# Designs tried in a protein design chat: VHH binders against Fructose-bisphosphate aldolase 1 (cfxA). Part 15

Target 1, 359 residues: Fructose-bisphosphate aldolase 1 (cfxA), of Cereibacter sphaeroides (Rhodobacter sphaeroides) (p27995)
Amino acid sequence: MALITLRQLLDHAAERLQGYGVPAFNINNMEQGLAILAAARACDAPVIASRGARSYAGDIMLRHIVEALAEMYPQIPICLHQDHGNNEATCLSAIRHGFTSVMMDGSLQADMKTVASYDYNVDITRRVTDAAHWVGASVEGELGVLGSLEKGEAEAEDGSGAEGKLDHSQMLTDPDQAVEFVQATRVDALAIAMGTSHGAYKFSRKPDGEILAMRVIEEIHARLPATHLVMHGSSSVAARLQDLINAHGADMPQTYGVPVEEIERGIRHGVRKVNIDTDCRMALTGQFRKVAMESPKEFDARKFMIPAMKEMEALVRDRFERFGTAGNASKITVIPMDDMAKRYASGALDPAVATAKAA
Short names: E, the ipSAE of ESMFold2; O, the ipSAE of OpenDDE; V2, 0.75 times the mean of E and O plus 0.25 times the DockQ between their complexes.

## First folded at step 4 (VHH)

Design p6 (framework vhh_7w1s_2)
Fold by ESMFold2-Fast, scan of step 4:
Structure p6 (fold): chain B 359 residues (1-359), chain A 118 residues (1-118)
Amino acid sequence: as target 1 above (359 residues)
Amino acid sequence: QLQLVESGGGLVQAGGSMRLSCAASGSTFEYAMGWHRQAPGKQRELVAKITYGSTAYDDSVKGRFTISRDNTKNTVYLQMNSLKVEDTAVYYCAREPSYGWDTSYDYWGQGTQVTVSS
């Protein structure tokens, strides 16, 4: 079966009365892909398979892994997405190699560290979006730089993300600027800065109230009803996974990520794509460590990988259920990229701007 | 939610044949599928596995058992020939990991009894 574009998938998510979110899971190897698709099948959930900016699996390798998964799980719509493209060449290479969706991250310069000007971001994102839309691929842009409001600085993950102290205006996406950006670039999805950061160490204390800037999410969603909002850095860093890792020879300090309840609230207010990587890495590592510690004579890699895949599958299944993704795969008929290209050309997928702010 | 239902078990004489069926509902079975058995007083063991392009068998049943599937009917079959008394067991259909030969599974059927008399 054909892979699904991000725009078609998130349009479907947004068309439901309640709306639902779709997790985007980084895939670095075959085993992660198998765990994710096993969970997707169990939940009847579509999924976004994401390549991170510094993923050791190249775009060619990941394309073939995902094609194999699509053949094995023909009932599951899979969006193959390039995360954090640093320039036109990276984004177009992904499309050339069969990706149905790309992120042009023009919020940072091509070095993926230096904060870019707004004009740079608009120009590069518009060029990528025009080229992608000509062939039917979707584009995610980013406005504002990921950063923790609690820590007042940004954290890099997978070689992407701003480093160092950030201005408050750089940590939260300006809704007026978001409207202008989307009208200028015509991106299908927009990653917004709302107080999250990459990596395992997002918050020093467990949050007991709303920590994300939900007002920013609500206002941007209300003003851009046809553009899908994206949460980056959305791992929960559950205490259970930290405890699993630490019980088996590691030394991770107690930390807190984004509560799943907070992500659920974001989905109710317009978030449609939720990026998760760290939680999956912790699930795998915890089980690898457990087998190594409890079974010191074990040398069969499968005996390490199988429990790890089960732990990750359970996590992925939980997120499909909690985000409302479950039950939707069977309701989607995939539109090929050539037909998506025709829809883009007709103007049917152009951004919509609402005249009134959220009530 | 994937549901697996086995059928086709019963009593058969040594040297005879029997076909077991496993019907999947609620989801497809394009994931790897297998047949396990558990004899009285023994641990459950994997005897046959089918992936998208290949089959594999335990040495105890190789040449006698054949696993196949009909994707149109969402059904997996185990054709058992030249049955021996020691093949007596409860047979379980399971969704298998597509990687390697292992007993670490997440979906099982209810089981069907196969009794081979001397």
Scores: ipSAE 0.000, ipTM 0.105, lowest interface PAE 22.3, mean pLDDT 79

Design p7 (framework vhh_7w1s_2; at its last look DockQ between E and O 0.01; V2 from the best seeds 0.00; counts 0 for: pae E 20.2 > 2, grease 25.8 > 24.2, placed apart)
Fold by OpenDDE, look of step 5:
Structure p7 (fold): chain B 359 residues (1-359), chain A 118 residues (1-118)
Amino acid sequence: as target 1 above (359 residues)
Amino acid sequence: QLQLVESGGGLVQAGGSMRLSCAASGSTFSYAMGWHRQAPGKQRELVAKISYSGTAYDDSVKGRFTISRDNTKNTVYLQMNSLKVEDTAVYYCARESSYEWDSPFDYWGQGTQVTVSS
């Protein structure tokens, strides 16, 4: 089965009577892939396999892992997605290596640290979008800087994160600007800055509207009802997982993530992609620690990974169910990228922007 | 409080057509609107939705039902064609909420009975 593009998958998610969200799980190794696809098969769910850290497995290895998974699970549409591309070369390289979707994170400069200007963001994202669409690959853009509204700073993940202090205007996507951005770049999906950050330490308390600005999603959706919105840093960092980790030799400070209910709210307001990585990390490492502590004589890595995979699989299944992803894989017929390219060329996939309601 | 009032229901023969109307006491322009139905002994189900993004339909009514709205009249419509006996239900109009967590719809009409005879 051919890999599915992000655009096709998210279009499907949006067109359903009950629109649903698709979690994007990071995949770095075979075990993560297997856990994700096992869950997908169990739930009949399409998959976004997202790569963040390029240097861990490398493009070739990851491609082959995903190809293997596609072969093993031919009924499951898999979108191989490059997360937080920093420039044209990175994005195109990903496409060359079989990625069907790329994110051009133009919210930051190519160094992945310096906040970029709006013009910079538009220009580089547009270039990537044009190039990607020529070959049928999808593009996610980002407007606004991911970071904590409490701290006024970003947390780096996989080398990506703004350095220095940020003001709220930088950290919240402007809804009006979002309209312009989508029109100018023609991205297939738009990552929204709304107070989420990467990592486990997103919030110092249970989040509310002051530190998790879900209203931004709603406002943008109202202006861009046909644009697929993306929530980044949207692990929930469940207390159960924290306890699992801390009960087995860790000292993880109490923290809070994005409540699943808030994610569901987002999904009802145009969110179609939800990035989840930290939860998966915690699931895996929690079980690692548990096995290590409870079975001190165990030295077979498989004995660690099997429980880890099961824990991650359970998490993934939960998200498929909660986000409405479950039950949709079988409803999708994958469109090859070459055909997607033709659709782009025809203008059929151009962004539709709602006219701003006169205040 | 927003009031929704459904009308247009009644008895119709299988294969026939019927048009339902939902009149809102206030503007619903900024909200998605949906038609739900509840058959005896069954759960209420969403059958059609209209929003800024367009229209969506349950598979059971796709191609037969059409949801539309007239914002100038604050009215939502459900054109039902090729009606089947299984379409028999109380039909409700509802507004989608942006604030409700447990229910995506916050305002409901009283419903209108649609009976399709064989």
Scores: ipSAE 0.000, ipTM 0.266, lowest interface PAE 12.8, mean pLDDT 91
Fold by ESMFold2-Fast, scan of step 4:
Structure p7 (fold): chain B 359 residues (1-359), chain A 118 residues (1-118)
Amino acid sequence: as target 1 above (359 residues)
Amino acid sequence: QLQLVESGGGLVQAGGSMRLSCAASGSTFSYAMGWHRQAPGKQRELVAKISYSGTAYDDSVKGRFTISRDNTKNTVYLQMNSLKVEDTAVYYCARESSYEWDSPFDYWGQGTQVTVSS
């Protein structure tokens, strides 16, 4: 079975009466892939398999893992997505290696640290989008910078991510700029800055009231009804996972992520792709630590990996159900990339712009 | 709506075995399911719990009771072996429906009586 493009998958998500969200889970090894697809099969859920860090697992390795998973689980549509592409070469290499979707992150320069100008972002994203659409691949762009509204600072992950202090306008995506950006670039999906942050330490204190800028989500969705909104940094950093890790010899400070209830509100207002990485890493690490502490004579890596996969599978299954992804895999007929290319060429997938309605 | 239905209780002689079943209807997902018991004049206590990542048992039942789950049927089982008179109690099936929660359990069955005679 052919892998699904991001555009087809998120169009399906948006066409439902209430809409649903699709989680994008990072895959760094075979075990994460097995856990994700076991959960997807159990839930009848389509899924986005995301490649984050280039230096850990290359695009060739992840392509083969995902192709094996597609063969094992032919009933599950899988989108193979390159997250945070830093330039044209990275994005086009992913497509050449069989990815059906890429993110061109022009909000940062190619160093993935320096905040880029708006004009740089438009130019590089447009170039990647044109090339990707010629072959039927989807493109996600980003406008705004991930940072903590509480701290007013950008956070970096493993040498990528903006550095320094951000003002309020840099921390939230401007809806007028979003409309102009999408018209200029024709991206299929747009990651917007709405108060989330990368990494494990998202918020230093328990959130009081709304943590996400829901009005920004609502306004951009209303004005760009055919462009799918993306939430980055969407791990909840559940107390259960922090307790699991710390009970077994770790010293992770208490932190707070994005409440799942807030993600559900975002989905009701136009969010269709939800990126999750930190929660999955914590699920694995928590179980590795538990086995190490409780079974000090255990040397078989499988005895560490099996409980880790089960913990991650439970987390993934919860997200499929809570985002409304569950029950939808069997309702999707995958359109091959060659046919998606024809749809792009016809103008059928062009952005739509609407006047925002009064509340 | 979510409903938990227990079955399999009754009278058994000391040293015997019994299997309890709990079927969940409504919602298909649960992070964990467990069995609690309450003897006359005592507080309700957790005896066994099964989650996606493993099982846990109260010390008083370790080696004698085994919890298992059929995820396809959304059913949890408690196999009770080498029963003792002190295992006499009403046994309750319970569910943790949300991954985000730690204990306590958010859904409970009505309970099933287990009586162990000398």
Scores: ipSAE 0.199, ipTM 0.619, lowest interface PAE 3.8, mean pLDDT 83
Fold by ESMFold2, look of step 5:
Structure p7 (fold): chain B 359 residues (1-359), chain A 118 residues (1-118)
Amino acid sequence: as target 1 above (359 residues)
Amino acid sequence: QLQLVESGGGLVQAGGSMRLSCAASGSTFSYAMGWHRQAPGKQRELVAKISYSGTAYDDSVKGRFTISRDNTKNTVYLQMNSLKVEDTAVYYCARESSYEWDSPFDYWGQGTQVTVSS
C-alpha cells in the first residue's frame, strides 16, 4: 500500500471538527516498528514513522521495515519521515529511498551544532522544498533553535542540537519571521522554538505554559492558520519511566519533560505533529533492564524484547488517545505521491496567510 | 512465569499477631508488591504496598501492619499486630503491573485465610 505524505496527513488532522495531533515516533529497529503499528491498529490511528538525525538502521533498512509494516497493516496510513536533515543530500537521499516526508533543519548548519543565519535557513530549506514538491514529498522546516529558556542553552543527545549559550531570541520563534519564512520556503510544516529541548534532561522543574511560551504557538497559528505546527523535544519524560529505568540499574537524575496537558493545549492551537523519541527509548530500555535483572540466566534476546515492545505499545496507544489521533486511520484515503506532486505544481498547496483585521 | 505463594495464615485471637509470607519464584525487588484482602462478601482491597521508593498502607491498618521484603529470599512479608475481628479475610500477595495506566497488579497468589476470633 502507498505511504501517506506528511502534508496529506496533517491536512486531515487540521480539517477535523476537533483538530487532532499526530505523534511522530522514531524507529530504530523492527521491534519498535511492530510496537507502533500494533498500537496503531488497536487505536485505528495513522502513523508517522521517523528516522532521527543520525540513523541507526539507515534509510534503506527503515524503508523496508516500513514497507513490511504497511503490508502487515494495510488499513493504517504510514508516513515515513526523515527528521532533522542536515543538508540537501540527506533529504534528497531519503526521498530517493521512499521517504514521503523530510525535514530540512536549516536552523543549524550542516554540523547540526552551529546556529545558522536566517538567510542560510531560508535558502537551504527552499531548495529542499522545491525538489521535494516536484515528486510530491512533504517538507518540514524549522525556525528558531530548540533550547531551555530557563538555562539558555540546548542539549545534543541524538547528534542534533545547538552547542553553547543561547539567548531568548534564538530559542523563541518570531511570529513575523515565521510568516516570511513559510512564504519564502513553502514548507508544509513548521517546527517552532518555544522553550523545549531534545534530551531526557529537559527542565529542572515541571514546566508550565509561560516557560514553554505557548503564546508563540497561538500567534503563529493566528497568522498562518493553514500551516501545520510541529513540536520538537516533546516527550513527557514521565516519572514512571524514570523510576522503571532507575529501579533496574540506571542512574538517571530526576527531570521533567513537557507535560502531556501542555502538548494537548498546543494541539488545540494548531500543533499537528508532535515528535516523540525519548519516552519510547525509556520505555524500551526500562523494560529491557527489568528483564535482565529479574532473569539473570536469560540469554534469548526475544525474552528481553517482547516485554519492551509491550511497554512501548502501551505508551504509543496513550499518545494516540490523548492527541486525538485514535479513530482516524479508517477515515483517510491515501493520495499517491504523483497526485500530490500535481497538487503542488498547481499551486493548490501554496502557503496561506491570514490578514490582520483592518482598522 | 512468576509464581507467588502465600503462607502463614490461620486462626488467631483478637489482639494477637501473625506474619504472612509471599515466596516468589523470581526476583521482585524491581516491582512494587502488595498485600490485598477480601473479606466475606466484600471487594478485594489493597492493604499494604512496598515499592522501590517506600511503603504505603490503608488507613485501617496503619501502625498495626508492616510490609517488608527480603530480596535474598525473594519473599515479601506482612507483619500483622493488634489484630481485630474485621481483619478476617483472605489475604493475597500481588505484583504491581508493568503498565501504570492498566490494572495496578498483574500477578496474584492463591491467597491465605486469616481468621481473627473474638
Scores: ipSAE 0.000, ipTM 0.116, lowest interface PAE 20.2, mean pLDDT 82
ESMFold2 (binder alone), look of step 5: mean pLDDT 82; pTM 0.836

Design p8 (framework vhh_7w1s_2)
Fold by ESMFold2-Fast, scan of step 4:
Structure p8 (fold): chain B 359 residues (1-359), chain A 117 residues (1-117)
Amino acid sequence: as target 1 above (359 residues)
Amino acid sequence: QLQLVESGGGLVQAGGSMRLSCAASGSTFDYAMGWHRQAPGKQRELVAKISYESTAYDDSVKGRFTISRDNTKNTVYLQMNSLKVEDTAVYYCARETSYGWDQFDYWGQGTQVTVSS
């Protein structure tokens, strides 16, 4: 099997002399999957294929798309991940459908809009983690609410995320709570709030300097050296892709995402999973629009979809190279989930806690 | 169904130029097209690829070879400049599969390129 757990994949990423990051790309259809895996093969890169909370494809369809991709690209380890699970039922259903990794997002209540208490988050995440680890699946948790620090607002990602104004403290993960949370839940990976938000409209102007609270990343990594950090909302909203879309009949406002250089800095300080969705949607949409505008009599969907896949493939290859993911797929031997379950049961994968001074 | 026919090969001196053509019996616009080569005793290798507006080249030919296509004539070209003796090979035109990256399902017969010193 080419399907890998998130824990094994990110452990490999962290064990390299210079640790690398792994992009997690949302897959909503066959075309996105084909583009991602073509890029992964070209770069010898492992990959995380994510189902968003409101993915229209559904678990069964996505599982079969990824199984087909695993058969086509047997040399590429693929982690099949359920992003932003809102409760135990959603997470366990994903595992039952063949997912090797789930995110229990207890930072929000089951409605995925209302900010949850810390105690709620600990309780629900621990329950999911215990059950997932029993069968060898990995779990990502989240502390803090993702929001744009510039505007003091939160934006939904695939219908997930807090809406409205947030306190600055709610937009940054508390390192002391992160340590307590990981000790209590035993999650394999932790999504941290560091002042970035989901979606295409992250910033109205180009950032001057550091837009992420890198100090938060550095402190949490130093204190939780065995827990992998996750960046959500990590699309760069490249000017080239906005220009591609707007040159072909769209009216997308000028916006700025997270600079790739800031993501690279995060990876140097312990970020191992980097979630990207918006950039891929822009790449596809830009090429769809280009074909529609330049060839108004075209009715063959393939003539829209193939250029879209090529545009997305180029973007995905760039991210594999820049995150250091490239060259690593051939170095990984996938451990089956039943063997991962035994490792979890032995305590070998339990969290490690260090003081902020230890690194 | 689809036929690919290469032409333009032959003898050329080192430092010279040559252009190969690949005529297709039908449209290849929706597919990536590649030029592969095989020298005696070596594996066949992909040297240049074109997909819509995007091109890619093997490091051994970057800066010297240019791939292009004329969609109205269903023809793919490989412009080879600054030829080296080690470029001597049979050159094949191929069409990539519909959704398989770097997997090729239609192949030409090949055209010999010999570069003398």
Scores: ipSAE 0.000, ipTM 0.119, lowest interface PAE 18.1, mean pLDDT 81

Design p9 (framework vhh_7b2m_4)
Fold by ESMFold2-Fast, scan of step 4:
Structure p9 (fold): chain B 359 residues (1-359), chain A 119 residues (1-119)
Amino acid sequence: as target 1 above (359 residues)
Amino acid sequence: EVQLVESGGGLVQAGGSLRLSCAASGFTFSDYAVGWYRQAPGKQRVVVASISYGGSTKYSNSVKGRFTISRDNAKNTVYLQMNSLKPEDTAVYYCARELSYGWDTFDYWGQGTQVTVSS
């Protein structure tokens, strides 16, 4: 087993001369896990395996899938991460089930729809961070709410996340608040809102750095040079995958996700974790549709799943290469959670801030 | 409701300066990026400068180094200081609330203020 904490993994990513990003892929079934780890082995890449926000593959199932993958691919460090925890109980439950990292999403109330106050977010995130750090687990926090800045609204993908109309201030992380938040909560990583939403229908036209508000990333990194930044909703929704789906009996409207070039720009400015789900789902669905249409007599699910895994593996391999993750797995020696707990207790992992906020 | 009101335009000689102001109301001004746009006769409207809620600024290549955008959140006002004005700067200048950091994306804009630069 080669399970690594998020903090150790992202510290390694940040310490490289150029820095690199690590993709966090949602795993909902065995096939996705196999495709991801085959790509990781081929690229010598560490990876973050995330529980999807939906309960399709719950904590117990994902834990055992990841344990099997760690046994099959013992040279690949895998971070087992619980995404979008809505309260202390959810986060601590994930840790009890063997997760090495959790996200406390205090930007929303426990219903995962209602925007929370800043004070609520600080309070709940600090409580989870204190408890997680006592046992060596890492914590990701969030400021701002995922939403399409072009549309002025958000969409839930996996049954959690804000829905409906959002104010501009809710969709972009304020750099001054980010400094205060990291100092108050001591989170290992901070998810930043920069004008992208969950799901496939993010933008009506091809986005560039202006639409995605990439200045937010640059500004926050300048203020928090040692804090690991996280990009949520980072699927590219590639035209090729849309074409694959539509060529085989679907009617998915043309839309645009986050260009890989903009993710690469974010990585140059302190982004270390990049969440991807929709692209993987499209790769699987595209191949399922292709087999169904081209081979109407086929009923063996494996003959749908094998091409789907190959399509997803190619996508995942491309992201490991583009994010600079490739070539780094063999350079990492995993630190056990008990030792990470000692490092947290010593103050060695406390946040660093480039400048103090004026009184 | 949301309202943006520009002022400070006028006639000025080439090489001169003007300061435009945009007074905002009907929304929490400090939460939004705001920008200045201009439209010359017979041409499409183009972006001039924008400022984020955090104070980060962006300028079009044609005005970089000559124009300065700033904001005063206490007064709900955004400013455009225009120096070394050229005849090609002649246009109607519009203030806009931005939906994104994009140069061509906005949801509300003012009536505009005319700037005329004589040779």
Scores: ipSAE 0.000, ipTM 0.117, lowest interface PAE 20.1, mean pLDDT 81

Design x1 (from b7 with L59Y; framework vhh_brivekimig_d4)
Fold by ESMFold2-Fast, scan of step 4:
Formats: sequence, structure tokens, C-alpha cells
Structure x1 (fold): chain B 359 residues (1-359), chain A 123 residues (1-123)
Amino acid sequence: as target 1 above (359 residues)
Amino acid sequence: EVQLVESGGGVVQPGGSLRLSCAASGFTFSNYAMSWVRQAPGKGPEWVSSISSGGGSTYYADSVKGRFTISRDNSKNTLYLQMNSLRPEDTALYYCARSPDYLEGWYTGMDVSSQGTLVTVSS
């Protein structure tokens, strides 16, 4: 079956009135995939199925899960995306195994702990992008240490230099550097550091910080009209889901997320891909714990999985609606990778730099 | 060693002008976004203005828009702040600040590590 490339999907998202965002949901097991695609069918929404660098299931297993989902849900365009690739081998392996999109995360070295130089990031991302485009696969790059934000600063190792030096929620990607990076690498999508989109400024005495963050995002979008912006770490960590988990015998540590309203603002300002993982894991875990506590005699894993999938499906449907993804699957005709390769080779998909408003 | 040295402060009448300079050394200046931050007597630090690494983008706090102009000369490793139509409320110690040194990024938070230059606007 023809899986959709990230570039085609996000180009469609950007071409619609006001534009819409597409959530990228991590798939770690069959049940998450079933919940995501049931929601996608219900909403007529395209979707990005995402695999992390240190994925639980691995690229081969996730490829087969997504191929099965594409067969079950043939009306839904699915982008099979490898998230946070640490080197060329990881990214090219994913493409070889049928992934239509990869992320080369050159903001960190191959160990995914040591902060990389700009030149390292440009070189490795450009090499991956050249190879991916030859076969029609899309590439997402990262300018910033967004993997650190998603995983938490506590996960940083000795020698990283990032931990404890900055409040990453206040860091913004430099617009001139973003333009230079995209022209040098030719990536289809760029994950940027969005500053105050999570946390610190909501408690600051300086409201101008949030306005500055949005202006910088808008400027990067306007100056790079053919490159799609990506928001990482976009789980909202709703109080309801935390309460669901803790009401049923757990003691989940205090966790804060990005309000859906902030994600909606990002989408209005050029964000087209929104990465979500934690919310889905919380939805599953909350229902697993509820069944365990309320039905202590239950031993059939399916009796845990079915309510968990329904909880996750409801969450995923809400995000498709709120991001504007809903109603768009039926409007997309998937272009096979071989044809995308021809489009890349023709220059039709080359980065563009503009000074005029792109929206 | 990273070093930022501010100059150009002084006493000026309301409506007057001053130009601040920041001489940078110890790093590749053209790779970093730069900012001006001020601290008024008895108050915490306040962001004033930022400029992208190549000088193509500039941003200002609402309180200084239309009055202040940030600029840079990457060939001289120098950051500038042209301050016009100064008000008594602009009285503060002014600091230049660099974006994070481990990433080519932009940090608009209150991380000030320079000597500062005093600007006093008399009533």
C-alpha cells in the first residue's frame, strides 16, 4: 500500500485555509495503532505514525503494524515516520524498511546525549536528506536540543553541557540560523526551539516573552514558506489523566504539559507537525490501573487493553478536531515515493526563502 | 573565555539620546543572537531588545518600540543599542547578553553575566 510522505502530507496541511496541524503519535504496540486509526477513520483525518530512536518495538515491527493498519484503514493516509534518528545508519535503515519519512536529530551526537555543533548538525542532516530524497522519503531536521526537552533535562549525561545551564522553555531558534540551516540541508520539516510554549513564562513577571516567541515562530515560517515547522513534546498532561492514574493506586510524579490552546496558537503561526507521546501513554496506563483496582479478579489482558484503547481513541479524536486535521483524509490522493523522488529531483520541492508574508 | 564589555552609558535629559556598545570576545560572535537586558534600581532584570545572529531580525519590548534600535557589526564583534526619546523610566543598568553557547539559539530569559553600563535619565 502507498503510505504518504511527510512532505506531501504537510504541504496539503499548509495549503488549506488557515492551515492545519497533523499530530504525530508514537506507536509502541498494536493497541496504540488500533486506537489511533479508529480515531482517524472516525474523524476522516490523515495521521503520522511515529517511531522513536530507542523504540520499544523497533522499526521492522512498527513497519508491519503500520502496513497492517493501512490495509485495515485504506481510506486514511498514514505517514510512517522514524523519530529522533541519531545517525545516517538509523535513518537509512528506516527507509530501507519502508518508512516514508525520517528525522535526523543532529542537535545531539550519535550517543543522543552529547550536544552537537551547528556544523555537525548541518553535515549529518544534509547527508541524510540527500539520500532520503533520492528515494522519495521526507526528512525532518532539528535546530535546538528538543530531544532533551522531550526526554527531560534529568536524562542528560556527563559531558552534555546543556543540563542546568538554561531554562530550555525560554530558548528560541535564531531565524537567520534557521534559514541558513534549511538552505544548507534542504530538509522538508524543521523542529525549532519555541521558547515559552511550555512553562516558565506563564509564571514570569514578563508577558512580552510569550509575544516574542510567537513573533519568532511567525518570522521563521514567513521566511521559509516551503519548510514545515514541527513542535516536539506537545503532550498536554491533562489533570484528568493524572487524576485517573493516581486515583487507582498509583503515585505518578508531578508532571506539566503544553496546553492545547498553545498548540493551536502554534498551528496558526506555521506549525504543521505536532508530536504527542506522553498523553497516549497516560490514557492507556490510567485505564489499565482502573481495571486492576476495580476488577482485582481480572486476568485477561484484553479486558485491560479494550478500555485503554477507547480512552486513547477519545484523546486522539479530540486532537484531530482541535488541530484541524479532521475532514482532510478524503481530500488527499497519496503520491508514491517513486514519484516524490522525481519531484525532489526536479527541484519542485526545494526550500524557498521569502521576505513577504507566506500565509 | 567569553567576555562582554558594555560602554556608552551616562546621564541624559528626558528626550535625549545615547548609544550603547558591547564589545564581545572569546567566541564566534556571528554565530550568536544577542540581547540587551536592563535592571532598574530596586527591580528585577527586564528584556529590552534582541537581534538575530546575522542581524536580519530585530525584536523589541513594547516599552521601547520605535525609540530604540538594536544593531550589530559582526566584522567588529560589537553589539549596539541606539536609544532615542529617553524617558525617566529608562533609567537602569544595561547589560548585553549572548544566546546559549552550546547551541546556535536564542535565549530571551534573564541570564546576565556582564559588567553593565549605567543609563540615568534625569527628570
Scores: ipSAE 0.013, ipTM 0.477, lowest interface PAE 8.4, mean pLDDT 80

Design x10 (framework vhh_brivekimig_d4)
Fold by ESMFold2-Fast, scan of step 4:
Structure x10 (fold): chain B 359 residues (1-359), chain A 121 residues (1-121)
Amino acid sequence: as target 1 above (359 residues)
Amino acid sequence: EVQLVESGGGVVQPGGSLRLSCAASGFTFSSYAMSWVRQAPGKGPEWVSSISSSGDYTLYADSVKGRFTISRDNSKNTLYLQMNSLRPEDTALYYCARTPDYLESGYFDYSSQGTLVTVSS
């Protein structure tokens, strides 16, 4: 009954001829877990189940939900991941409670609002990585955060907010800094500021901006071939889901996300982990509202939750197919954390740095 | 009710140009990303290009980069594909498609009837 580590899962994703991405879905309750694993079984897809920074369920509760799901779906490798750990205590607590992967978000201080120095990020991320690797757990680090923005909000603003921020030095991680950071911390995965191709980049001469963003991803990937790249905030905030919510008594502001086509492009250029939360929350909320408006006499919560799970399952299944995750679960044999610890200790999982760029 | 109507296909010499148009109706065009997909004789569908709902960014298949330009006019509910430096291998039925943000097993909510582009030597 072993859960898979992030490092093993993303190494498998990278080794395939075309490479594939793995979505990381936030789990806040049993219903989300059931929807995700039903989709994973249908698609033969491995999955990353994440505890978000804003999750009220807690690491113990999510461990037991995911362990139950692993028993129900033994053919599906599940990575249990702590997203946006704010300090050593949070990350180590998750590992102690059975998580196979943690994110140390040293780009922000422990308050998760104040931008941290590079030195702070290196120091805290290295401490967590050393401790995690001793017990076989994987670590994701982060560079290139734009401060707190609107983390924890139910809505995502891309069109109005992102179009105002066209500075590439703020939006894109410096490849040289990424190499230095990974050498110093030895993280298994790195969340980078990739930017989204918005604002003035319509077509004609401005497509060069999109090419530059993908070149940065390609350059970091080429220079750090053993470190997996992560996209954060990768919900699409689909027009379909906004329409579903607003047609049933909501007044959700016009909101934009990252189009799935842009995520697919990132995966082609080296992205292996794709974090999705807002889309799943919208799928559930949309169906809750629909049942409430169409069936005003209904009081059985299950009659709200069943359509919500179906809506989320359809979303999750689509992401497994579009990211290339589908068809891969049956090709993975899970390595237990104790054996991953031995691999880390041997140096077999050490960061690799390409001697010449563009290799 | 939802309709996507193509125009602009035809027979063209290698190295020539064509501009495809897709008139959309029955939905809020400005709220959806749009794509061009082609199907060559005897082959499966191949994605060609996509454009965001706002038109602010575009994506292209490697086979058409630098030769094709996708654009849209939200005031006219129309999608365009400017095709330059056409090659015999570009011969296909070209489809305008509304790109869903998710679908249980498919890439497109709706597709047009297609328009035939033949590049003859």
Scores: ipSAE 0.000, ipTM 0.182, lowest interface PAE 13.5, mean pLDDT 79

